# Designs tried in a protein design chat: miniprotein binders against a7ua95r516to809. Part 210

Target 1, 294 residues: a7ua95r516to809
Amino acid sequence: ASLSLLSISDLVPDLQFIFFWMSNAIEILYFIQQKSPAYMQTIELMDDKAGSKESLLSATISANEEAMTILEEVIMYTFQQCVYYITKTLYVVLPGLLDCNPFGTEPSSEQCRRAAGVCVCAVCVMPEAVRRVVSVFQTTSDLLQQYQVHSEIQSQMFAYLFFFTNVSLFNQLIDKGPARGWFQRSRVLQIQASVKILLDWAKGAGHNHLAQKFFAKFCSTVTILASPPQQLSQMSWKALCAEHPSLKPVQLHRILTQYQLMAELGPLPIWQPSSEDEAYIYRTVDLLESFENH
Short names: E, the ipSAE of ESMFold2; O, the ipSAE of OpenDDE; V2, 0.75 times the mean of E and O plus 0.25 times the DockQ between their complexes.

## First folded at step 16 (miniprotein)

Design fl4 (at its last look DockQ between E and O 0.56; V2 from the best seeds 0.71)
Fold by OpenDDE base, look of step 17:
Structure fl4 (fold): chain B 294 residues (1-294), chain A 83 residues (1-83)
Amino acid sequence: as target 1 above (294 residues)
Amino acid sequence: DPKEKVEAWLRAAERLLEEARKALEEGDFERAIEEAEQAIWYIMRAMYEAEEHGTDPEVDLKLYEIEKKADQILERAEEELKK
């Protein structure tokens, strides 16, 4: 109940505070790291008055190491808090992405209307469910940029958020998909289009490589499920494993089994797991992705 | 007619695919990406409408073939822009 009321906009004030401290801590840490060698050299060049130089050097090294350690802890803590709040908002909005029909909207662009009559491209009106997800990522991007957070930390933030999104969507699709009808090809195509809009946003935001990497498992799942039966039925287990290396054998087997049931296909010997993979397809513990593996 | 719509999107995607191919051959990789991505959107729409309205399996296979060709152009163009 209470989680459904949390929008990313409601968290902006708290996030602003955390991002401010994170950015400042990074800047101070960087300053210490860059200036410490020069400062140490300056102490080393001072006249040694009766062993005072060595004691001063040692004390300065120790103080810098302690300060750096504290700053690293602050950075880690603030990073974790940002991720915690942002992922909570994602958790609320991500289910809406799986139920979204992006094809229900008329194209807003004149180019798309002239060419095809209906389009769901990034130039057209973004579906509300997709917009809510994109808004979380965009707000995060805007805050990171506003506070001039170091580019490496920005990349780590987006890497984790994409990872979380992929795991969440994948697990929901595998677990709830059969009951929700998300394995029906028309529904899969809707999901594929919705995720493509998100990926197009990520590309436009400069995160294309990270998005492709971290969404690979969900995208592979959707690609298989969106495949026409005539095409997929010609692909061997080995070929599918090679084309979709992000999927574990148990995951691929589950996807193919559900596809077979949905498409009313008889048993397909060509989808039979290899003797090497046969032991792994029964590892149900590996079916769902863990959030802890990042 | 849903079938006519699917055919219109198929034709639009084929045209865009050809433009993407030409752009790739001309070394206009940005345009090749744009045209290929747009082709993919039309294919996805056509596939959805075909599935909802029970279109000819032959059309579904053609859509899939065009999608694969568009993806290949997209991949090649993106690789060339990274050089």
Scores: ipSAE 0.771, ipTM 0.927, lowest interface PAE 0.6, mean pLDDT 90
Fold by ESMFold2, look of step 16:
Structure fl4 (fold): chain B 294 residues (1-294), chain A 83 residues (1-83)
Amino acid sequence: as target 1 above (294 residues)
Amino acid sequence: DPKEKVEAWLRAAERLLEEARKALEEGDFERAIEEAEQAIWYIMRAMYEAEEHGTDPEVDLKLYEIEKKADQILERAEEELKK
């Protein structure tokens, strides 16, 4: 309730301030790194007959080290503050993605479609819950571009945001899915479509490789759950592990258990874990993902 | 009629995939990607509609197989475009 009103637009002024100083610190750090060797070489060529060469060189090295340290700390701090504010918003909006229906009849507005940069197809609409998540990503992208943040830092920002999104969605599905009915195949197909909209946004924004890497666990989960029973029942445990290497044995086992329940299948011998994996399918400490494993 | 809608979307996806395959062979990788992605959305819509109105396993498997074909075209076209 108290966080349900949090919006990325309310945070833009604070984010603008933080992005401003982060981008300036990056530019100054780059300048020092590119120009400092040439300046020290100039000092080294100085006539030492006046006796000042060593003291100037020592002071320059010390000042350079202090400036670099301070700038690196400012960049790290501002990056962490940006991530903090953005992920607080993201944390509030992500759960709705598991409860929405992209195949509904709600019309998609031309303004929303155009502003989000996501391709709208003739057979789906962007649910409001998905729109909220896309808005966080798009606002972040717009601010990074507005302040001309270095592309490497932009990539690191989205790598973390996609990682956070994957962990949040996966953990909620695994933890709350049985009680919420999210393992029913019609709901899995809705979730799959909602995630596809996010992946399409990431592709259009130039972050496809990051999204593929950091959504892999959640995407593998929904891919398995969406599979037809006739197809999935023909895949052995080893084949499923090979096809979905992002899933830990305990996670795959839990997913297959939920699949069996929803499809009303009894235990399948072909899904028996390998002997080495049998030691790990009950490690509940490994079931949920950690937000600290970036 | 839900059954007619599923069949129409399946047919649309099959047409798009044939066009995507031709685009891939012609080296038009952006068109191949566009058409394969459109096909995937028709397939996903058809799967959902079929699930909501009762699943015929034959239709379900057919949609799965053409989705795999679409994924293969996408992966190939995206790899070529990166070169």
Scores: ipSAE 0.788, ipTM 0.933, lowest interface PAE 0.6, mean pLDDT 84
ESMFold2 (binder alone), look of step 16: mean pLDDT 80; pTM 0.754
OpenDDE base, look of step 16: ipSAE 0.770; ipTM 0.928
ESMFold2, look of step 17: ipSAE 0.764; ipTM 0.924
ESMFold2 (binder alone), look of step 17: mean pLDDT 79; pTM 0.746

Design fl5 (at its last look DockQ between E and O 0.62; V2 from the best seeds 0.71)
Fold by OpenDDE base, look of step 16:
Structure fl5 (fold): chain B 294 residues (1-294), chain A 83 residues (1-83)
Amino acid sequence: as target 1 above (294 residues)
Amino acid sequence: DPKEKVEAMLRAAERLLEEARKALEEGDFERAIWEAEYAIWKIMRAMYEAEEHGTDPEVDLKLYEIEKKADQILERAEEELKK
C-alpha cells in the first residue's frame, strides 16, 4: 500500500493490539519487581531442609530475571512498533503543515476567543493540515490513556514524536524552504501560526514542557525568519546565538544567509560569526538534524 | 482598506495586551493567559495581513513589540499558575 494513503485511523486496530500488549507487559514487569523481594524473603524464612532452600532461591531468582528480561524486550519491541507506525503517519501529514495557511479562513465569529488556541468549537476551524497532524497526536494520546500505559512510557512516546516532528519540519524547511518559498516572511508567519496551534494543543494535552523542549530548534528558526528586517538587522551574531542556543552555528548562519537573500538586505557585518564560530559555520554535516540523536 | 484593517487589529491587540497586563496585576492569571494568547493571535494575523499588503514598517515594528510584551505576560502568568 502506498505510504501516502495510510492514515492514523487505518492503523488504530494494529496500534490497539500493540498498546494492549505493551501495557500488559509493563504491568506484569511492575508486579514482578514489587513482589520479587517479598517472595525472596519468604523463601529465606523457610526451614532449611538440606540444600532445597538455596536451590529454590536460585531457581526463583533466575526465573524472575528471565521473565523480567523477556518483558523488557516485549516493552521495547512494542514501543518501537508504535513509534514506527505513528511516525509513518506523521511523515505523510507533516509537509502539509508547512504549506498551511491558517489565516485563509476568516474566523466566522469574533466571539470564540478560544480561536487562538485548540478550541474544538465549530467556530475555531483548525486548518485541515494542522488538524491532520493534531489527529495523529490526539489518537496516540487517546490510545495511551485507553490502555492505561504507564505515564513514563507516555512521556517517552511524546518526547520521541515531538523530536521526530521537529527534525522532520526543520530539515524540510532548511532543505526545501528556499525552493518552496517558505523563507518568505508571509509564509513564515503562516508556519509560525500553524505551529502555535500545534503547541497550544500540546499545552492543553499536558505536554507543554516536552513540546517546548523538542520543538525549540524549529521554533527558533521560525522566530528568526518571522522577525521584522528592521529588528533582526540590529541583532548581532552573538546576540542571536544567545537568544537561540538550540541552533548550531552552521544552522544559524544558513538561516541568516537565506533571510538576507529573501529580504534583499545585502551583507550585514553585524551577522558575521565570531572568530570562535567561524570554523563551525562550514560544517555542513551539522546543518540538518539526524533522526538517530534521540 | 487593508492598511486600515491592520491598524484596527493593532489597536485591538493593544487593548488585549492592556487587559492581559491588568489581569496579571490583579492576580487573575487564567484571564491574563487568555487575553495574552488572544493578543498574540491578533498580532500574528495582523503581521500576516501587513506583509501581504505592504503596510508601513512602523506598524510592523509596533506589532512585534506588542507580541514580545504579550509573550512576557503569558510566560509570567503561566509561571504563577505553576506555584
Scores: ipSAE 0.743, ipTM 0.917, lowest interface PAE 0.6, mean pLDDT 89
Fold by ESMFold2, look of step 16:
Structure fl5 (fold): chain B 294 residues (1-294), chain A 83 residues (1-83)
Amino acid sequence: as target 1 above (294 residues)
Amino acid sequence: DPKEKVEAMLRAAERLLEEARKALEEGDFERAIWEAEYAIWKIMRAMYEAEEHGTDPEVDLKLYEIEKKADQILERAEEELKK
């Protein structure tokens, strides 16, 4: 990696400022939403000798509405800025996962001596390419926790980051995979292991549901490509669609085409698309995913 | 001998799978999760080594089936731990 590459550690000071303001705006918005009814009731209980009660109520409603609008805009803006910086970092580090060999390191003899029990995990030997991606996710998690960002906003942030990661990895694999040799089964098995490390991080961080939901397309792709030929050749098109609903017909067809090429399989009748799907397997406009959420 | 290396990895994964199954039946769900996850990692490495050295397709299928069983143990242990 050159000095021209963006790293998450270089962005932490800027992200700290943005998270600080986002968290404060969220806290103030929550206060207004939770306490406004009680304050309005206090106004309703006031003596109204000169009509001040009605004027104060109207002004309070207007001020609350304006304040909530401003705070929502600040939250949206700061959220967008966080996403902008974080995804720029992710974009440059994610392709490295597709070239990574997660099996190339043995535990040191020191680790073996200390691990007298059965409690040994693969996470302690993390490949550099995987570490770079995990570092982005972990730094984001640490900042969200440090500034006590509301859990719903934390979930929305990681939902988007996992969505972005899925689209980026899927598009890179489909687009560059033939030229880069990424459809060779040994490489797919390496990719599968690297993604498992990411999924394990997400589970440990409390985001397992989000990761399962938003990584589904890429995970389905890798699962199909990693399958033994004797197993996959027994699965019909209909069965594959049922097992992998996240894949569009054009995407499944392209994945199976690459699989056939690498496994040296000819056309298989069992993989013939259904009559309904056959119209869609050549829709090249649907092959790559959009970074825009539907 | 790469074939012997893959077979040793398979045997190690089978032992971890059996220990995970015992832990699950005994109600030690944290241990069952750890042992199943370690077995899955061993299987993934074995499948990669088998692919690199061109071992028997039957070994490939056997590794796939054991991984499936380890996944089932992991899923069940995680479900029980949530209770």
Scores: ipSAE 0.745, ipTM 0.917, lowest interface PAE 0.8, mean pLDDT 83
ESMFold2 (binder alone), look of step 16: mean pLDDT 79; pTM 0.733

## First folded at step 17 (miniprotein)

Design ah1 (at its last look DockQ between E and O 0.88; V2 from the best seeds 0.82)
Fold by OpenDDE base, look of step 17:
Structure ah1 (fold): chain B 294 residues (1-294), chain A 83 residues (1-83)
Amino acid sequence: as target 1 above (294 residues)
Amino acid sequence: DPKEKVEELLREAERLLEEARKALEEGDFERAILEALRAIIQISRAMLEAQRHGTDPEVREKLLEILQKAAEILLRAEEELKK
């Protein structure tokens, strides 16, 4: 199936299976870790029926160790598979977020209209492109809760998904933004509004801290680009670095250069990098974010 | 063949699960724990093998069923050992 046709809904049955295994493997592993000392002691205290005790103890120790090892492998594997499937669906829907006009009267989702009439829930009033992204995260959240996956694993999952989303959106904006007109103020304001909807969802879902942390780079970029020329032209390089610490010097320099071109400001001496940063603004290898560093 | 390996692992897991159940019914809780752990090992291996090579819905159902039953036996046996 072409990646373009893959919806999160199509993956739900596979994800359900994976989440079931992940949750149960964690619970069983925890159970073994917590209870193994006690049942080993019970075996040790058993009456020695003709050497059967030592054999049973040895076998139980071996089985316990092997069970913990294989369950850890299952947990790791299932986590990786979840991330893999969910990020594939995100990859498909994320580009739509950058092209979205949230100020337009987009028709509410046909699905909510069909099920309950005019649904006025926060998701139903979202622009379709934003709703598609939120739907991936919401489905993930619902599955994690449905299968009672340990909270730490839930946090790690969302951390990675937000990381992936930030990297994807940031890289697309930096790389394709100038050519697609995403650096135009009107488009930037649309992007800013769309991202705000996503962040508001994340806040409502209890992931505010993670969202703020992992979207920082994309949000900083959008904030700079959304700034009025009169305001941004008064900010020094040092001030912008301090206000947007998530941006590398090369990234900030690129953003400001493209902003300057778009706004026809000419060269601004106030945006000149410091002597300390001057060597770093030419590190084009650091311009785009890597997916590997998480 | 990955399919044959999964089927072998499933059969072994089912065998071990039955041994665990018998031990539990007999009040041999220590053996029930051992056999339940062994069943969990085999069914986990079956799951990993099945997922790496594609899984039949029937195989998925068996994987879930055996895991659940083995976990239940493990829990019950441990609870009985504390009494």
Scores: ipSAE 0.822, ipTM 0.957, lowest interface PAE 0.5, mean pLDDT 90
Fold by ESMFold2, look of step 17:
Structure ah1 (fold): chain B 294 residues (1-294), chain A 83 residues (1-83)
Amino acid sequence: as target 1 above (294 residues)
Amino acid sequence: DPKEKVEELLREAERLLEEARKALEEGDFERAILEALRAIIQISRAMLEAQRHGTDPEVREKLLEILQKAAEILLRAEEELKK
């Protein structure tokens, strides 16, 4: 209402400008790298005959090196700016994914079958909170394709966006989960369903490998929390570590502590850390993830 | 003043672009390459400066125009030089 919030649609003009510059800088840099040996050789012959203080060769050597340097700087800067704008938007919309109830909406597939002549896209039928997150990713993908950004750069962009999403969701769940009731089993199942919709988008968009890699910590957390008590209580600490290698001992310990509390399995710890992990389960400095680790 | 710095870089990039265009038209392809590279350097600096201090829509349009024209001259001059 009274608070101005960032949305991806409000950022599109800025992103278009930045993507355009990044794409062109990459193309020009590649051109210079590929062609400069040949044209430098030709200019060298011309410059040798001129013999002036401001020789064409000397000036071109300097300009060539400076152009490659500044274009690399432009590419780095524009990539960072894209990430900055997009993650600011993600920061605003991601918490809603933890609060939404995908089971409380009307079944979208049933309504789509009923509406004759209406084409319903996946974004329109999913819960609003999930749709807002998917919209950020889809808009980013569309812009990268529109400006023909090199596929390696597109992969690096989504690697960071998934990394950011994972860290943001994990930290909020761990830090705010007890107060917000996010560790209650019914809530965890709702979160799991919402995350599945997001993962399905990533798979359909061709980013399944990146999503599997960079969502691992949050997905492991939700998987553990969603497990039936009889199944989870039968697993040893060592087995859980092996099944969920993305979780640090302090993180796994906290997740299991919250699980035991919410499942009302009594106050005595069920899962005993291995001897080698015992020193690490109280390292609260390692509980939350850093946005620097990716 | 940041806006004055951006305007200075834009003016220099425009001057270099015109020098590159003239060199290309005159068949001085070696000079056209040099001046196009210099235009690309200055317009890239202008973009980086404009982004640090805020970018007006008219400045954005000019930045895009100059970059595209300088890159086109660079490509054309290199192609002609190989002939």
Scores: ipSAE 0.777, ipTM 0.950, lowest interface PAE 0.5, mean pLDDT 84
ESMFold2 (binder alone), look of step 17: mean pLDDT 82; pTM 0.786

Design ah10 (at its last fold request DockQ between E and O 0.85; V2 from the best seeds 0.81)
Fold by OpenDDE base, look of step 17:
Structure ah10 (fold): chain B 294 residues (1-294), chain A 83 residues (1-83)
Amino acid sequence: as target 1 above (294 residues)
Amino acid sequence: DPKEKVEELLREAERLLEEARKALEEGDFERAILEAIQAIIQIARAMLEAEKHGTDPEVREKLLEILQKAAEILLRAEEELKK
């Protein structure tokens, strides 16, 4: 109940605090690592006033080591907290992406219309469900940039968020898709269009490679499901495996089985798994993606 | 008490920050760096402790203030050591 009300905007103050600490901890850690040798040498060159130099040097070494340790803990903690908060928000908004009709005349969000007139920015013309997802990523990006978080950490953050998003969407589509009609061609095309909008945003935000990598499973699933029966029925199991290497045999088999049911296709010998894959198509434990593998 | 521990760490951080500032003013840049780093250690511990037990906006604000001041001392002291 309470999670459904949590918007990314409500988390901004907490995220600001966390990103501030993350950025500064990285910067201070880098400072200590890079500058410590130089200022320790200055201590070593000081006149030895009755053992004060040795004491200062020892204290400095000890403080630097302790500082590096605790700052690494802060960086890890803040990263984990950011991921935790952002993924909670994603968890709430991602289901809406699968139900979204991007071809519908859903009015652009009232909020963008009020502030600056008819904003024709790419985000303002997005369907509401897509915009909510993009808003989470955009807010994350804006905060990371605002606090000048190191680019590597930004990349790791987006990698995880895209991973999480892919796992969530893929699992929902595979598990609930048949029952919710998401395997119907019209619905698949809506999902495909919605995901394309998200991917286009990611491309515009400079995360194209990460998005392509981490959304591969979901995109492959949607691509297969969006394929016309006439085209897909001509593709062998081996060809589909080769074209969609991100899908495990059990996943591909499940998708094709559900496609066959939806399209009212009879058994297609061409989709029969190879003898090598036959043992793997029954590994139902591998059907859904795990959140733990990242 | 987690709250008492955070308060103790904050007091120690403020003490160290003041010593760092004095050292900087006295031209003892090496000591200023040491004391500033020690202050940062204490506030980092305070942050981690405070966040484990809930969010206090006043504590967060104080932590950020001390962190900023300590970082400024580090930068100034380092700049002076390069001259």
Scores: ipSAE 0.820, ipTM 0.955, lowest interface PAE 0.5, mean pLDDT 91
Fold by ESMFold2, fold request of step 18:
Structure ah10 (fold): chain B 294 residues (1-294), chain A 83 residues (1-83)
Amino acid sequence: as target 1 above (294 residues)
Amino acid sequence: DPKEKVEELLREAERLLEEARKALEEGDFERAILEAIQAIIQIARAMLEAEKHGTDPEVREKLLEILQKAAEILLRAEEELKK
């Protein structure tokens, strides 16, 4: 049994080939769409025998249509392959985010002490687990820029990558969190700090709105879990639903149940679901998110 | 046979690329446009077929080379037609 691929850098040659084809297919498709009326008119007006001109015109019409069809298929295929390679890497590296300590084990490092003016926190560098995830996002961004991929396609790519990250982290936390101790408050605060590093990357990369939209479910979960007991216990079920619309009733109920257990607030439920939502709090088919619910 | 299919598509793309190059050189810009587009169609098919089963790096480099040359002929021929 061999270890699975753990680094995006090992996939760069494949991604370079794919992005080259994606970018060129887009440019050629656009070229044909924009220039075809003009060069078709020039062919139509040729000073040639009607038979020869009509044959060339007919063949060019057919070639334009066939080229646009195949280039659209290339674009779809290359996008799917990019997503496949990148999410395969993300799937391997994302669980480490839930186990890492972004606050570090050295209160002050030599690097921080010698460069105190440039350090804004006790930890001057990203934890390795966070760095691996950021590296995937950054490498993807660098390659998209290098190959001059259309900005709308870049946005679609990151929308999907943030969606995938959200689903992966949320499902791992809900499914494995009790056994792994991830609902303990100190762990939740560490997870929250790690997520902030990812959100800061997305903001700096110009993808803040996409991250806010597609990372919302995991962020809401961590925000609830990180809340002080006095503050959270004063919020009604309806208020929590309004503050966290990305969470389904079964998901919110599970999160609050784990919170109450870990905060040792007794077995009597603090948060009463609305009559409307009570029908849904035990729908286990809705507890975990689907990777196809994009 | 997938490997034989890729070789056939590559052979046809190279034939069309050479015809497009000759048309461009001879000043037959209308035919150069047609034949460059036809080469692009065949090389795109070759890429999709080759990648379905995994592609040898040498084949990947050939795919890139042919696409680049066909696209250059297409752009050049269209530019000349506008004159």
Scores: ipSAE 0.790, ipTM 0.955, lowest interface PAE 0.4, mean pLDDT 85
ESMFold2, look of step 17: ipSAE 0.784; ipTM 0.955
ESMFold2 (binder alone), look of step 17: mean pLDDT 82; pTM 0.780
ESMFold2, fold request of step 18: ipSAE 0.780, 0.779; ipTM 0.951, 0.955
ESMFold2 (binder alone), fold request of step 18: mean pLDDT 82, 82, 82; pTM 0.782, 0.782, 0.784
OpenDDE base, fold request of step 18: ipSAE 0.811, 0.810, 0.812; ipTM 0.952, 0.951, 0.952

Design ah11 (at its last look DockQ between E and O 0.90; V2 from the best seeds 0.81)
Fold by OpenDDE base, look of step 17:
Structure ah11 (fold): chain B 294 residues (1-294), chain A 83 residues (1-83)
Amino acid sequence: as target 1 above (294 residues)
Amino acid sequence: DPKEKVEELLREAERLLEEARKALEEGDFERAFLEALQAIIQIARAMLEAEKHGTDPEVREKLLEILQKAAEILLRAEEELKK
């Protein structure tokens, strides 16, 4: 109940505080790491006024070590909190992406309509469900830029968010897809179009490589399901494995089995797993992706 | 009490900040740097402690204020030590 009301906009004040600390902690940590050696040398070169030098040096060494340690803890904590809040928001909006019909005339966002009439920006022409997902990523990007968070941290954050999104969408599609009709060709094409909009946004935001990498499983699944029966029925198991290396044998087997049922193709000998993969197609534990070990 | 601990850390950070400021004014840049750094440590501890036990906007604002001031002193002290 409470999660359904959580928007990324509601989290902005908390995220601002967290991003501020993250950015400043990184900057101060870097500053300390770079300047501490020279600073210690300066103290070492000071005239020894009655043992004050040794005490100052010792205190400075101790303070530098402690500062680096605690700032690293702050960076880790703030990163984890950002991911936590943003992924909660994603969890709420991602299911809408699978049910979205991007070919329908959905009204442009209320926000853009209020400000200047019909906004024709790329975000305003997006289907509402896609726009909600993009809004989470865009808000994250804007905050990261606003607080000048180090580019490496930005990349790590987007990597995780794309990973999370892929796992969430993939698992939902595999688990609930058959029951919800998401394996129907018309629905698959809608999903494919929606994902393309998201990927196009990621490309425009400078995250193309990360998006391609981390969405590979979901994209492969959608690509297979979107393939015409005439085309897919000509592809062998080995060819499909080679074309979709992001999919585990058990995952590919499940996708093909569900495709076969949906398209009423009957058993296709060419989709039979190789002798090498035959043992792996029964590893149901590997069917769904884990959120762990990222 | 987590709240009391945060308040203690904030008081210590403010004390260190004031000492750092005085040291900077006196031209004791080495001491100013050290005390500013120590203030940052206390503020960072206060932040982590406060956030683990809930969010207080007033505490957050105070933490940010002290952090900014401590960082400014740290930078000024370092700049003067390079001369």
Scores: ipSAE 0.800, ipTM 0.947, lowest interface PAE 0.5, mean pLDDT 91
Fold by ESMFold2, look of step 17:
Structure ah11 (fold): chain B 294 residues (1-294), chain A 83 residues (1-83)
Amino acid sequence: as target 1 above (294 residues)
Amino acid sequence: DPKEKVEELLREAERLLEEARKALEEGDFERAFLEALQAIIQIARAMLEAEKHGTDPEVREKLLEILQKAAEILLRAEEELKK
């Protein structure tokens, strides 16, 4: 029952069934909403030759309301099932983004290095760890298009998937980063490059605004960690809070503490929390994010 | 028993689908619309019940078939009623 063997391609049959029901439920619901008032007016104009007009109208009103209710339940259920299956796959593949080297010895990185005489970045293929994440997003996008799911639902789906991705990456970086060496500057730069590839996918897929919104916490963390010491040491606590509003005081404090350790900086007076924030920098309950807060 | 519940809902949806088809063929478009809608209600209930407890591929295929056919009758009946 190892989730490390779960791939998005293994889930396609289940996702196809779920998307078929979701798309059809949406279409039927809109059809009923658009057509029922006019249809019921037509019944009201009928001659009451057998006295059955009132029974037909009553039954039609009841069926109409019941159909809308059950179809809304189907849409909610199918959306939840889609996100459940997809996030199970994401949970397995996301940690690899923190360990991969987009500039390193992976086969795609070696291919880029072999192209001497051209821009290495311009000829690079996507690292395997990033490709696995993109494959989940791309397969989801392809299925949503195949079944012509309403664009608002597609946006809600990707908003949740990006939220999930942000929480997963942030929590693992904060929780495992010290032990895994992920706060080393060379590692932060590798992480930054991997995330940029993912953000470029989201932009090309038409989800740039969602990615910008829902990756904010993780991106802020990486931006701070990637900053040169000469630049970051001149930014006050207040300025950092203003520039990175997605970070809670306990989170910003933890990030700056790890930065000081890796940059070999002593305590900096300019990084002292404001008096208001000082009450919150040790709230360990607020350090990690919840998957329930989208 | 979840399997018995799903079977009952499927049987009712199939009955309503057949009644809707007969009504459409007979030109009783008001009845065809109502019965197609009722079939959609029952097949949607069947899908939700079946999926709570795991669903055989054969049941999934039947769920898809009935939904599609009921939706087609619903659309056809509405088209005729607008004339």
Scores: ipSAE 0.756, ipTM 0.942, lowest interface PAE 0.5, mean pLDDT 84
ESMFold2 (binder alone), look of step 17: mean pLDDT 83; pTM 0.798

